# Designs tried in a protein design chat: VH-VL binders against Hydrogenase maturation factor HypA (hypA). Part 7

Target 1, 132 residues: Hydrogenase maturation factor HypA (hypA), of Synechococcus sp. (q2jir9)
Amino acid sequence: MHETDMTRALIQTLRDWWQSQPGQPQIARVHLVVGQFTCVEPASLTFAYAAQTQGTFLQGSQLVIRETPLIAYCHPCGQEYKPEIGRRYACPNCGSPMEEIRSGRELKIDYIEIDYIECSTNFTPPAQPEVA

## First folded at step 18 (VH-VL)

Design d5 (from c2 with light chain N91H)
Fold by OpenDDE, look of step 18:
Parts: structure tokens; sequence; C-alpha cells
Structure d5 (fold): chain C 132 residues (1-132), chain A 124 residues (1-124), chain B 106 residues (1-106)
């Protein structure tokens, strides 16, 4: 349910952007960054995207997800570490609780790929009639 | 168009409970990525973030004020209610509610629309 | 919590002069936002995401910065620019504001 509603919001964001673009280009791919600490399931999101984009301006476009790991910073140790999601969030060296997250909470559009329709202006100018 | 309006008592006695209502239009608190926040400003002082409620009923409070605060929503009425207990003259301020929106380009929330604010004076 | 410190507290300048407002965060943040407030009015969104001007904001305004240090700049002050400016972070809860910089006429 979460990914479904989020996908709806994402599509609205993309729509707003798309409507503001000159010529309303065809979107080929949407690149999304999803952190491991967001509780967003990439497979569910991809499924929701595919389902909800049918019959829309995003028809045929692909959602491409890049995941970011959870990374925390331990101030006492002065080092980054990777917490074990759902298991242990404390610093592995000193046991200090996780206070600062540096990565893993991301949920954002990285970039969009658009299809360039090469307007082949084969304007063959009509042959001027030879004035005999 | 998004609009917000704060309502409540202009005067509250010390130790009493303040109840403020934010009535809004142009959006729904059933929409993913939407929230409503409260911010206050004592006369001639800085802005202070107070509380926030999201579409999924997730709530956040100012740490210093947390024990005194309750935020709730009525999605059907397009209202958010803030209660603050044990009011003190130091709580005299203009109280604002604001619309919070998620931005997928940045990956963060932001306040994009504010109410005009309502002045609450705490006095005997 | 993330503490935002603005400087200076008051900036006294004349129309046409350049204004530089600073906002420093106690820890690194991804973006900084700015609001303008005039007496008797609600704060108005002014700059989003460090350098993105809100709708209708004149080009004489600009934002910059990264990490802990952010700046709002007014290239040439107009009479309507004299106000209080607040920075705000959305990086982590609780959301926090700076104490404000008052830009006043000299």
Amino acid sequence: as target 1 above (132 residues)
Amino acid sequence: QVTLKESGPALVKPTQTLTLTCSFSGFSLSTWGVGVGWIRQPPGKALEWIALIYWDDDKYYNTALKTRLTISKDTSKNQVVLTMTNMDPVDTATYYCAHLKYDFWSGYYYFDYWGQGTLVTVSS
Amino acid sequence: EIVLTQSPATLSLSPGERATLSCRASQSVSYMHWYQQKPGQAPRPWIYWTDDLATGIPARFSGSGSGTDYTLTISSLEPEDFAVYYCQQYHDYPYTFGQGTKVEIK
C-alpha cells in the first residue's frame, strides 16, 4: 500500500515536470535512488510503477532504482560504519548508539532519460515547375 | 490553490490548555507525502518549529515542548488540531500552520504554504 | 538537534548595496532553505534547496553553500528587500530555524 501511494505521488511529480518541458518529451527511463533504510521495497515500487503508468504519458517508460546502503557516523570513533538493519544499529567498535545517518534514507529522482525523436524534416521542397 | 487558516482563542490564562485548529483547502492529508506543521513566533523573536503530522498519522514534536503537545488530524474535515498544555506567558506567540510537501527531486520535505497566523497571548 | 546560527544578527545597508547573509549548521545538512518576513506578516518562502528561488523572487537574490555553511546574497538591495531572513533545515528532526538576520536601512 505504501509503494502504491508513493508511486502515485511520484507520477504526479513527473507529470508536473513533464508539462513544464518544451515539447513534452517522451520519457524513456526514470532513475530513482532508494535508500535501504527507507523501508521502500524496490520490487514493489517497480511493480506499482509499471501498473500505474499504463495509459499515461509514462507509458512504456522504465523505473530504474539504485539502492544506497545505510551508513552511520560514530562521533566517538570518528568513523563511518554500516549498521545491520533490523539487528544492530550501534557502532561496532565502541557500542555507541547510532545518532548520525550519512546514507540510506534517500528517496529521490536522480535523473530522467528522454527519447529524442529525431524530427527527420525530410522537407523535400516541391520541385519548382520548369517554366517552359 | 492551497490555503491554511489558524483558529483558536486569542487569550489563554496561565496553566490552561491551548487548542488551535488549522483549517485547510487545496490538498488532502490522505495524499502520500503531505503533512501539516505548526510553527510559532514570539513577538519580535525567531521562528520555532513546534509539531508536524503526516498523512499516515506519523507525528513529530519539538523536543523541549513534547510533553505538552498533542497533534491530531481529521482528514474528512481538512483540519489539524494542536493542543498545548500548561500554558505560560513565555508561550505568547503568533502560531502558524503550514503545508508540508515531499519533493522527489531533493528527497526532502519542505513547507510551501503558510497560514496568516493567529496571535495567542497568555496572561492572567 | 541541528542548530542553525545566522550572522550577522543585523545588517545595516543602503539601497543599491550588496548584502551577504550567512547561516551555519552545527552539522552537515543537504540543503538550506530561506524565508523572508516583514513586520506583521507571515514568513514567505524565498529560497529552496540552497539556491532555488521561490516563484516570483527577483534574480538579485541568490543562494549558495554546502555542508555546514550557507549564504543568501542580494546583489543590489531594493527598498522592498529590507526584512528579516530566516534559514531552515529539513535534513533531520526536529526541524529548526536560524535566529534570523535583520536587513535594515542605514
Scores: ipSAE 0.809, ipTM 0.872, lowest interface PAE 0.4, mean pLDDT 93
Fold by ESMFold2, look of step 19:
Structure d5 (fold): chain C 132 residues (1-132), chain A 124 residues (1-124), chain B 106 residues (1-106)
Amino acid sequence: as target 1 above (132 residues)
Amino acid sequence: QVTLKESGPALVKPTQTLTLTCSFSGFSLSTWGVGVGWIRQPPGKALEWIALIYWDDDKYYNTALKTRLTISKDTSKNQVVLTMTNMDPVDTATYYCAHLKYDFWSGYYYFDYWGQGTLVTVSS
Amino acid sequence: EIVLTQSPATLSLSPGERATLSCRASQSVSYMHWYQQKPGQAPRPWIYWTDDLATGIPARFSGSGSGTDYTLTISSLEPEDFAVYYCQQYHDYPYTFGQGTKVEIK
């Protein structure tokens, strides 16, 4: 399914970023924005992520999805509106076809939550990053 | 690493059909989020995007040229083929193919690698 | 279709001067990309995502902007910077280019 291949590409993006980071941090959560107008099902994506991250640098991390609604802008009316997905995409006020989409096409990383090793003033673990 | 090379005729006559091949290496058109696009540039003029094909075989054409264009891919040969019918002297241009990929940080596709281009002259 | 209008069409300057190139979109876009092109060569990616320099591009180049108005700036022109610069959007099909700004030696 599409979500399985998409998740593989997402994980490769995360691996490339992770390899470029100093200290190669442990990732706690990956925050993703997924729009309603993408045909991507968040539950399917979360399932694929959990399966594909086993035994990897992402072991134990969580995919956190923020879903965005489909919102369009009607230029003749000068206002935003919510198309009725599956029924009507044109402006309900003037009938102009949907042209400018303000929200709902997103499929992107919002931000990554990192776990860092806390260091005490009296201990420096071997081969671990310090944040003191 | 990623390379693309355009091949096809340097000269075609008006009304003839142009066939261009983009041969590439360093990526696969079976990979999610990957595509190949064609861009042209008439001598001394701006760049014009003309066609795209994606890993899932979705295809998009410049509206002004759509009735004359066909794009296809052969994933096993690492090739994309563009056909343009009814060539006219105004179609004289350098034609480029370019690698398209999805960027999860921005949430958009973009072209990152371009071929050298091939000049196609349309004249009697 | 999103039209990109670049200004000025030609920018005649001397080495060491600051260059400011504008690109205006006919509707709001999330990002703008820039290419440099010299005669007989393919376009070269120069700035991605409005303000991210492509690999190997000198720090004297910068990009900025949002919505409909975007700018490429060269803080102090070098001889190798005299070229044509194109903006491009990936917000919606077709992925259009601006008509270019030629930066030439005064």
Scores: ipSAE 0.742, ipTM 0.828, lowest interface PAE 0.7, mean pLDDT 89
Fold by ESMFold2, fold request of step 20:
Structure d5 (fold): chain C 132 residues (1-132), chain A 124 residues (1-124), chain B 106 residues (1-106)
Amino acid sequence: as target 1 above (132 residues)
Amino acid sequence: QVTLKESGPALVKPTQTLTLTCSFSGFSLSTWGVGVGWIRQPPGKALEWIALIYWDDDKYYNTALKTRLTISKDTSKNQVVLTMTNMDPVDTATYYCAHLKYDFWSGYYYFDYWGQGTLVTVSS
Amino acid sequence: EIVLTQSPATLSLSPGERATLSCRASQSVSYMHWYQQKPGQAPRPWIYWTDDLATGIPARFSGSGSGTDYTLTISSLEPEDFAVYYCQQYHDYPYTFGQGTKVEIK
């Protein structure tokens, strides 16, 4: 499953970033941008993320996905247009084939949302769950 | 520690087939978002991208060279092989292989590590 | 394919001078990357993602630009900076290079 392997790579990127941060902050949400012209299914990513983050530094965090539309640029017309995925990719005005894609291929971290907590002197992270 | 090393013949006669091997360590070509690319540079000339192969076995070739190129990988041996048919003196160049990695912050691939290169001379 | 045109082809400058290297793309790209290359060596990544210096690259180097126009600047040339600099795009296949700008001692 493509999303399972992709999620593993994403988590490694997040781990590297997290290790480089002062205090190794608790991550609340990872905001990801996923283009409509990728072969990536948001629901599959979200499922893989939830499964793979259990028992890690990302436990309890959410993967928040923002989708971007497929936007192409027609050079003869000098204008952007929105191809109809699965139906029509050519420019609707002049019929030129789709050549330049300006949006819809994104697969990237937009930003990471961390939990803000008051000075840790009065706060201790929860202990690992016990096994009954 | 990512390393790559190109190997193959230093001298090839015109019309022969060139076979170059990229042997690497410090990464696996089965890892999502990883690839290996080949780039060449004729003496005193600009860099020219030749071919790419990805972890999922997707392959991309320079359009001008596509009919002459074959790229393949052996994930278990940490090797990528480039074959270029019908060599000509204009193909004399230093050939590099390079590690291609997906960057989740930008959303693009890029080359982060390069081999030292191997000079291939095509001469009668 | 996306053509990268570097200008000038050669910069002849003295140590201490400012060098400005241009790279123009034939269509809009999101980022530009730069390499330094000295004779007999592989290209070395120099600037990633337009303005992110590779590890160990001196602060006198900077990158800027957007759309089709990108620049590498050396604020005050040092003797080790005389080399060829290449731009490269990863926006779309094929991942093309510029033809290079040679920075040489006057």
Scores: ipSAE 0.722, ipTM 0.822, lowest interface PAE 0.8, mean pLDDT 89
Fold by OpenDDE, fold request of step 20:
Structure d5 (fold): chain C 132 residues (1-132), chain A 124 residues (1-124), chain B 106 residues (1-106)
Amino acid sequence: as target 1 above (132 residues)
Amino acid sequence: QVTLKESGPALVKPTQTLTLTCSFSGFSLSTWGVGVGWIRQPPGKALEWIALIYWDDDKYYNTALKTRLTISKDTSKNQVVLTMTNMDPVDTATYYCAHLKYDFWSGYYYFDYWGQGTLVTVSS
Amino acid sequence: EIVLTQSPATLSLSPGERATLSCRASQSVSYMHWYQQKPGQAPRPWIYWTDDLATGIPARFSGSGSGTDYTLTISSLEPEDFAVYYCQQYHDYPYTFGQGTKVEIK
């Protein structure tokens, strides 16, 4: 349910962008970054995207998701570490609780790929006059 | 068009509870990625974030004020209510509510629309 | 809590001069936002995401920075630019504001 509503909001964002683009280009792929600590399920998001883009300006486009790991910073140790999601949110070295997250909360558009209509300018060069 | 308006008492006595209402239009708190926050500003002082509530009823409070604060929403009425207990003269400020929106390009929330604010004076 | 420190507290300049406002964060943030506030008015969003001017904001305004150090610049001050400017971060809770820089007429 969360991914469905999120997808709707994402599509609206893409629509606003698309409408602002000259010529309203065909979108081939939308690249999204999703952190592992966001509770967003990439498969569910991809499914929702495919379903909700039918009959829209995004029809036929693909959602491509890149995941980012959870990385925290331990101030006492002065080092980054990777917490085990769903297990322990503390520094593995000193046991200090996780307070600062450096990565893993991302949810953003990375970039959009547009289909280039090859303007086949069939420039038929004018026939050079046969020099008689 | 998004609009927000703060309402509540202009005068509160010390130790009493302040109740402020933010009435808004142009958006819904049922929409994913939408929130409403409260910010206050004592006369001639800096802005201070107080609280916020999201569409999914997730709530965040200023750490120093948390024990005194309650934020709630009525989506059907397009209202957010903030209560603050044990008011003190130091809490005299203009109180603002603001619309919070998620930005997919940055991956963060931001306030994009503010109310005009309501002055609350705490005095005996 | 991420503490934002603005400098200077007051900037006294004449119209036509360049203004440079600093906002320093106690820890690294992804973006900095700026507000303008005039007496008796609500704060107005001015710059989003470090360098994106809000709708209707003149091109004489610009934002820059990364990590802990951010700057708002006014290339040539106009009379209407004299106000208090606040920086704000949305990087982490609690959301915090700088103490403000007052740009006043010399």
Scores: ipSAE 0.873, ipTM 0.914, lowest interface PAE 0.4, mean pLDDT 94
Fold by OpenDDE, fold request of step 20:
Structure d5 (fold): chain C 132 residues (1-132), chain A 124 residues (1-124), chain B 106 residues (1-106)
Amino acid sequence: as target 1 above (132 residues)
Amino acid sequence: QVTLKESGPALVKPTQTLTLTCSFSGFSLSTWGVGVGWIRQPPGKALEWIALIYWDDDKYYNTALKTRLTISKDTSKNQVVLTMTNMDPVDTATYYCAHLKYDFWSGYYYFDYWGQGTLVTVSS
Amino acid sequence: EIVLTQSPATLSLSPGERATLSCRASQSVSYMHWYQQKPGQAPRPWIYWTDDLATGIPARFSGSGSGTDYTLTISSLEPEDFAVYYCQQYHDYPYTFGQGTKVEIK
């Protein structure tokens, strides 16, 4: 359910951006970064995106998700570590609780790919006057 | 257009509980990525973040004030209520509520609209 | 918490002069936000995401920085620019503010 609502918000953001773009280009792909610690399920988000973009300016566009791992920093050890999501949020070396997250909370647009309508300048060469 | 307005008593006695209400329009606190925060500013002093409530009822409090703070929302009324117990003259400040919005470009929240603030004086 | 330290505390300048305000974070942050506040008024968002001017903000304002060091600059001070400026971070909870820099007329 949260992916549905989030998708709605994302689409609104994309709409605002799209409306501000000269020529309102066709969006081919939306690249999103989603951290593993966001509780956002990429498949659900992709599904929601596909469903909600129907009949909109985003119709036919694809949501491409790049996941980022949960990375925490242990101050006592002075090292980064990867906590086991849903299991233990503590430094595997010293057992210190997770206090600082360096990665894994991301939820952002990375970039947007636009379909460039190749202006096929069909230069129809002017018909050479048939020299009668 | 987003608007927020703080309301509550202008004067509170020491040890009493302050109840402030943020009434807002132009947005819903049922919308994903929306929150309402409270910030206070003692006269002539810096801004201090106090509390925050999100659309999903997730709440955050200033660590130093946490034991004294309760934030709640009434989505149907477009209101957020902040209570602060055991008020002290040091808590005299202008209290602001602000609209928090998620930005997908940055991946962070930010306050984009503020109320005008309400001055709360704690005095015997 | 992330502590934001602004400098100088007070900046006394004349109209037309360049103002440079610093905000230093106790740890690296992704972005810095700035607010302007005038006496008796609520803080107004001024610069978002380090360098994005809020709507209606004059082009004489600019923001820059990365990591722990951020700067707000006013290329040429106008009379209406004399105010207190606060930096704020949203990188991590709590969303802390700097102590402010007062830009005052010399």
Scores: ipSAE 0.868, ipTM 0.905, lowest interface PAE 0.4, mean pLDDT 94

Design d5 (from c2 with light chain N91H)
Fold by ESMFold2, fold request of step 20:
Structure d5 (fold): chain C 132 residues (1-132), chain A 124 residues (1-124), chain B 106 residues (1-106)
Amino acid sequence: as target 1 above (132 residues)
Amino acid sequence: QVTLKESGPALVKPTQTLTLTCSFSGFSLSTWGVGVGWIRQPPGKALEWIALIYWDDDKYYNTALKTRLTISKDTSKNQVVLTMTNMDPVDTATYYCAHLKYDFWSGYYYFDYWGQGTLVTVSS
Amino acid sequence: EIVLTQSPATLSLSPGERATLSCRASQSVSYMHWYQQKPGQAPRPWIYWTDDLATGIPARFSGSGSGTDYTLTISSLEPEDFAVYYCQQYHDYPYTFGQGTKVEIK
């Protein structure tokens, strides 16, 4: 299963990041951006994530997925258009083949939400994750 | 620990076919988001990307060289093989293989580990 | 394809001086990567994703930029910094490299 292997790679990325963080924060949510032109099913990712995070440093965390649409740009027409995934990819106005993809191929961590624990003014808060 | 090493002939005559092998350890080409790329550098010149192969056997070639290139992998042997036909003196270069991995933070692939390179000289 | 143009071609400075290396892309890219290469050696990853130093790279190195204009800066040159520095993009195939900037220590 492709989503199972992908999820394992994602969790490895999260583990490497988490191990590098001061305090090794409790992760609440992992926000992903997943494009519709990636052949990745969000429900399958969510299922694999829930299964693979049980009993780990990600215990109790939620995978939150924002999908992006497939959007292409037709250079002859100078316009964006939305190809029909699985049906028609060429520009509906001039018939030019799909060449430049502006959206829909994303597969990345958007940001990580952590559980912040407030302490005295002399305590440095846990490090925040990278945001792309 | 990821390591890569290029092997093949140091000297090739014009018109012959070059076969280079990238032998690696510390990663598997069956792992999602992993690939191997070939890059070359003619003496005193810039680096030039030439071919890629991914864990799912997707392949990409530099368009100027595409008709002369074949890339393949053997995941059980931890090897990637590059074949380039009809060699010419202009193809004299140091050839590198490099580990390609997917970065979930940026959403792009990148090379993180490189082999030492092997010099291939094409002359009569 | 995306063309990367580095300037200057050669930068000759004294130890302790600040070095600024430029890389300009022919179209907007999301990130720029940098390599250091010494004669007879493979390129060594130096800066990833515009501003992330590779493991073990001294803090005197930094990267910055966005869009088409990217910079590698050496805050105070050391003798071991003599090398050629290349930029590279992973935005689109082919993953092109700049032609290099040679840094010479006087």
Scores: ipSAE 0.710, ipTM 0.814, lowest interface PAE 0.8, mean pLDDT 89
Fold by ESMFold2, look of step 18:
Structure d5 (fold): chain C 132 residues (1-132), chain A 124 residues (1-124), chain B 106 residues (1-106)
Amino acid sequence: as target 1 above (132 residues)
Amino acid sequence: QVTLKESGPALVKPTQTLTLTCSFSGFSLSTWGVGVGWIRQPPGKALEWIALIYWDDDKYYNTALKTRLTISKDTSKNQVVLTMTNMDPVDTATYYCAHLKYDFWSGYYYFDYWGQGTLVTVSS
Amino acid sequence: EIVLTQSPATLSLSPGERATLSCRASQSVSYMHWYQQKPGQAPRPWIYWTDDLATGIPARFSGSGSGTDYTLTISSLEPEDFAVYYCQQYHDYPYTFGQGTKVEIK
């Protein structure tokens, strides 16, 4: 439900970008960063993307997801730590509550891979070469 | 294309409840990654964020004002309503609503379009 | 809550001078946004994502910075540039504003 609507919004962002590009390139892969501390499930996104791109300018493209870990910063200790999701979020050294999240809330496009075949789009076999 | 307009009373007496409506066009609050925020500015003072509502009905309030604020939306009418109880002369300000949108390139929300604002004066 | 502190509070300069406005965040943020506001008007988006000029903003404006320290620069002040400038962060809820820097004619 959530991932389906999110995917629709992502595709619109990609359409706006694609329409602004010279040549309107063929997209091969969309690289997305998804944080561990989000309400978004990567497998659900991948499934929704595959279903929603059929018959669109994204036909045949893949959604590639890199997950980022939940990383917090403890100000009293001056260091990062990894909270135990579902168990303990406070700093393991001093017990301070989790306040500053440095990683794990990402939901963004990392980069786009394109196929450039402008000179090949209307290719017809050349006439056979002349002898000699 | 996106427009927002604030409406409500120009004058409110102390202790009364203020109700402001943000009427908008060019977007829908049923769209993932969309929201509306309220910001106010007392005369001659800085901008102060006060409330947000998202497409999924998630809501956030300025902590200092939270007990006095209620935000709601009517997606079918393209409206967001802000209610603020127990108004005080210190709440005299221009109130703005603004379109909140998720940006997949940065991974953050931001305000891209603002209403013109409506001045609300709280005095006896 | 991320507190944004702008400095100076007031910057008194003449047309043609270079203006440098600072915004410091109480903790690291990924981006900073800037608004211009003139008396009686709504705030106008000016710079998005630290260094992206909003549509129609002149090239004499630029933004820079990272982490906790961000800057808006006007290379050569024009009469229309005298206004209050606010920074804003969207890094974490609540999405706070700085208190403003007034750029005024000397």
Scores: ipSAE 0.727, ipTM 0.819, lowest interface PAE 0.7, mean pLDDT 89
Fold by OpenDDE, look of step 19:
Formats: structure tokens, C-alpha cells, sequence
Structure d5 (fold): chain C 132 residues (1-132), chain A 124 residues (1-124), chain B 106 residues (1-106)
């Protein structure tokens, strides 16, 4: 349910952007960044996207998700570490609680790929009449 | 068009409970990525974030004020209610409600629309 | 809690002068937002996402910064620009404000 509603919001965002673009280009792929600490399931999001884009300006486009790991910063140790989601969030070196997250909470559009219809203007220039 | 309007008593006595209502239009608190926040400003002082409620009923409070605060929503009425107990003259401020929106380009929330604010004076 | 410290507290300038307002965060944030407030009015969104001007904001305004240090700049002050400016972060809960910088006429 969460990914469905999120997808609706994402599509609206893409629509607003698309409407503002000159020529309303065909979107081929939407690249999304999803952090591992967001509780967003990439497979569910991809499914929701595919379902909700049918019959829209995004029909045929693909959602491409890049996941980012949870990374925290331990101030006492002065270093980053990777917490174990669902297991251990404290610093593995000193045991300090996780206070600062550097990565893993992302949910954003990274970039969009557009299909440029190469107007192959095969303008075959008219054969210059051979001046007899 | 998004609009927000704060309503409640202009005067509250010390130790009493303040109840403020934010009535809004142009959006729904059933929409993913939407929230409503409260911000206050004592006369001549800085802005202070107070509370926030999201579409999924997730709530956040100012740490210093948390024990005194309750935020709730009525999606059907397009209203958010803030209650603050044990009011003190120090709580005299203009109280604002604001629309919070998620931005997929940045990956963060932001307040894009504000109410005009309502002045609440705590005085005996 | 991310503490935002604005400087200076008061900036006294004349019309036509350049104004530089600073906002420092106690920890690194991804973006900084700015609001303008005039006496008796609600704060108005002014700059989003560090450098994006809100709708209708004049081009003489600009935002910049990264990490812990952010700046709002007014290239040439107009009479209507004299106000209090607040920075705000949405990087982490709570969404804290700076204490404000008052830009006043000299």
C-alpha cells in the first residue's frame, strides 16, 4: 500500500516535470535512488510503477532503482561504519549508539533518460540534374 | 490553490490548555508525502518548530515541548489540531501551521505554504 | 538536533549595497532553506534547496553553500529587502530554524 501511494506521488512529480519540458519528450527510464533504511521495497515499487504507468505518458518507461547502503558516522571514533539493519546499529568499534546517518535514507530521482526520436531526416538531397 | 488558516483562542490563562486548529484546502492529508506542521514565534523572537503530522499519522514533536503537545488530524474535515497543556506566559507567540510536501528531486520534505498565523497571548 | 547559527544577528546596510548572510549548521546538511519575514507578516519561503529561488523572488537574491556553511546573498539591496531572514534545515528531525538575521537600513 505504501509503495502504491508513493508511486502515485512519483508519477505526479514526473508529470509536472514532463509538462514543463519543451516538446514533452518520451521518457525511457526513470532512475531512482532508494536507501536501504527507507523501508521501501524496490520490487514492490517497480511493480507499482509498471502497473500505474499503463495508459499514461510513462507507458513503456522503466523504473531503474539504485539502492544505497545504510552508513552511519561514529563521532567518538571519527569514522563511518555500516550498521546491520535489524541487528546492530551501534558502532562496531566502540559501541556508541547510532546518532548520525550519512547514507541509506535516500528516496529521490537521480536522473531521467529520454528517447530522442532521431528525426532521421534522410533528406536525400534531390539528385542535382546532370547538366547535359 | 493551497491555503491554511489557524484558529483558536487569542487569550489563554496560565496553566490552561491551548487548542489550535489548522483548517486547510487545496490538498489532502491522505496523500502520500503530505504533512502539516506547526511553528511558533514569540513577539520579536525567532521561529520555533513545534510539531508535525504526516498523512500516515506519524507525529513529531519539539523535544522540549513534547510532554505538553498533542497533534492530530481529521482528514475528512481537512483539519489538524494542536493541543498544548500547561500554558505559560513564555508560550505567548504567533502560531503558524504550514503545508509540508515531499520533493522527489531533492529527496526531502519542505514547507511550501504557510498560514497567516494566529497570536496567542498567555496572561493572567 | 541540528543547530543553525546565523550571522550576523543584524546587518545594517544602505540600498544598493551587497548583503551576505551566513547560516552555519552544527552538522552537515544536504540543503538549506531560507525565509523572509517582515514585521507583522508570516514568514515567506524565499530560497529552497540551497539555491532555488521561490516563485516570484527577484534574481538579485541567491543562495549557496554545502556541508555546514550556507549563504544567502543580495547583490544590490532594494528597500523592500529590509527584513529578517531565517534559515531552516530539513535534513533531519527536528526541522530547526536559525535565529535569524535582521537586514536593516543604515
Amino acid sequence: as target 1 above (132 residues)
Amino acid sequence: QVTLKESGPALVKPTQTLTLTCSFSGFSLSTWGVGVGWIRQPPGKALEWIALIYWDDDKYYNTALKTRLTISKDTSKNQVVLTMTNMDPVDTATYYCAHLKYDFWSGYYYFDYWGQGTLVTVSS
Amino acid sequence: EIVLTQSPATLSLSPGERATLSCRASQSVSYMHWYQQKPGQAPRPWIYWTDDLATGIPARFSGSGSGTDYTLTISSLEPEDFAVYYCQQYHDYPYTFGQGTKVEIK
Scores: ipSAE 0.797, ipTM 0.868, lowest interface PAE 0.4, mean pLDDT 93

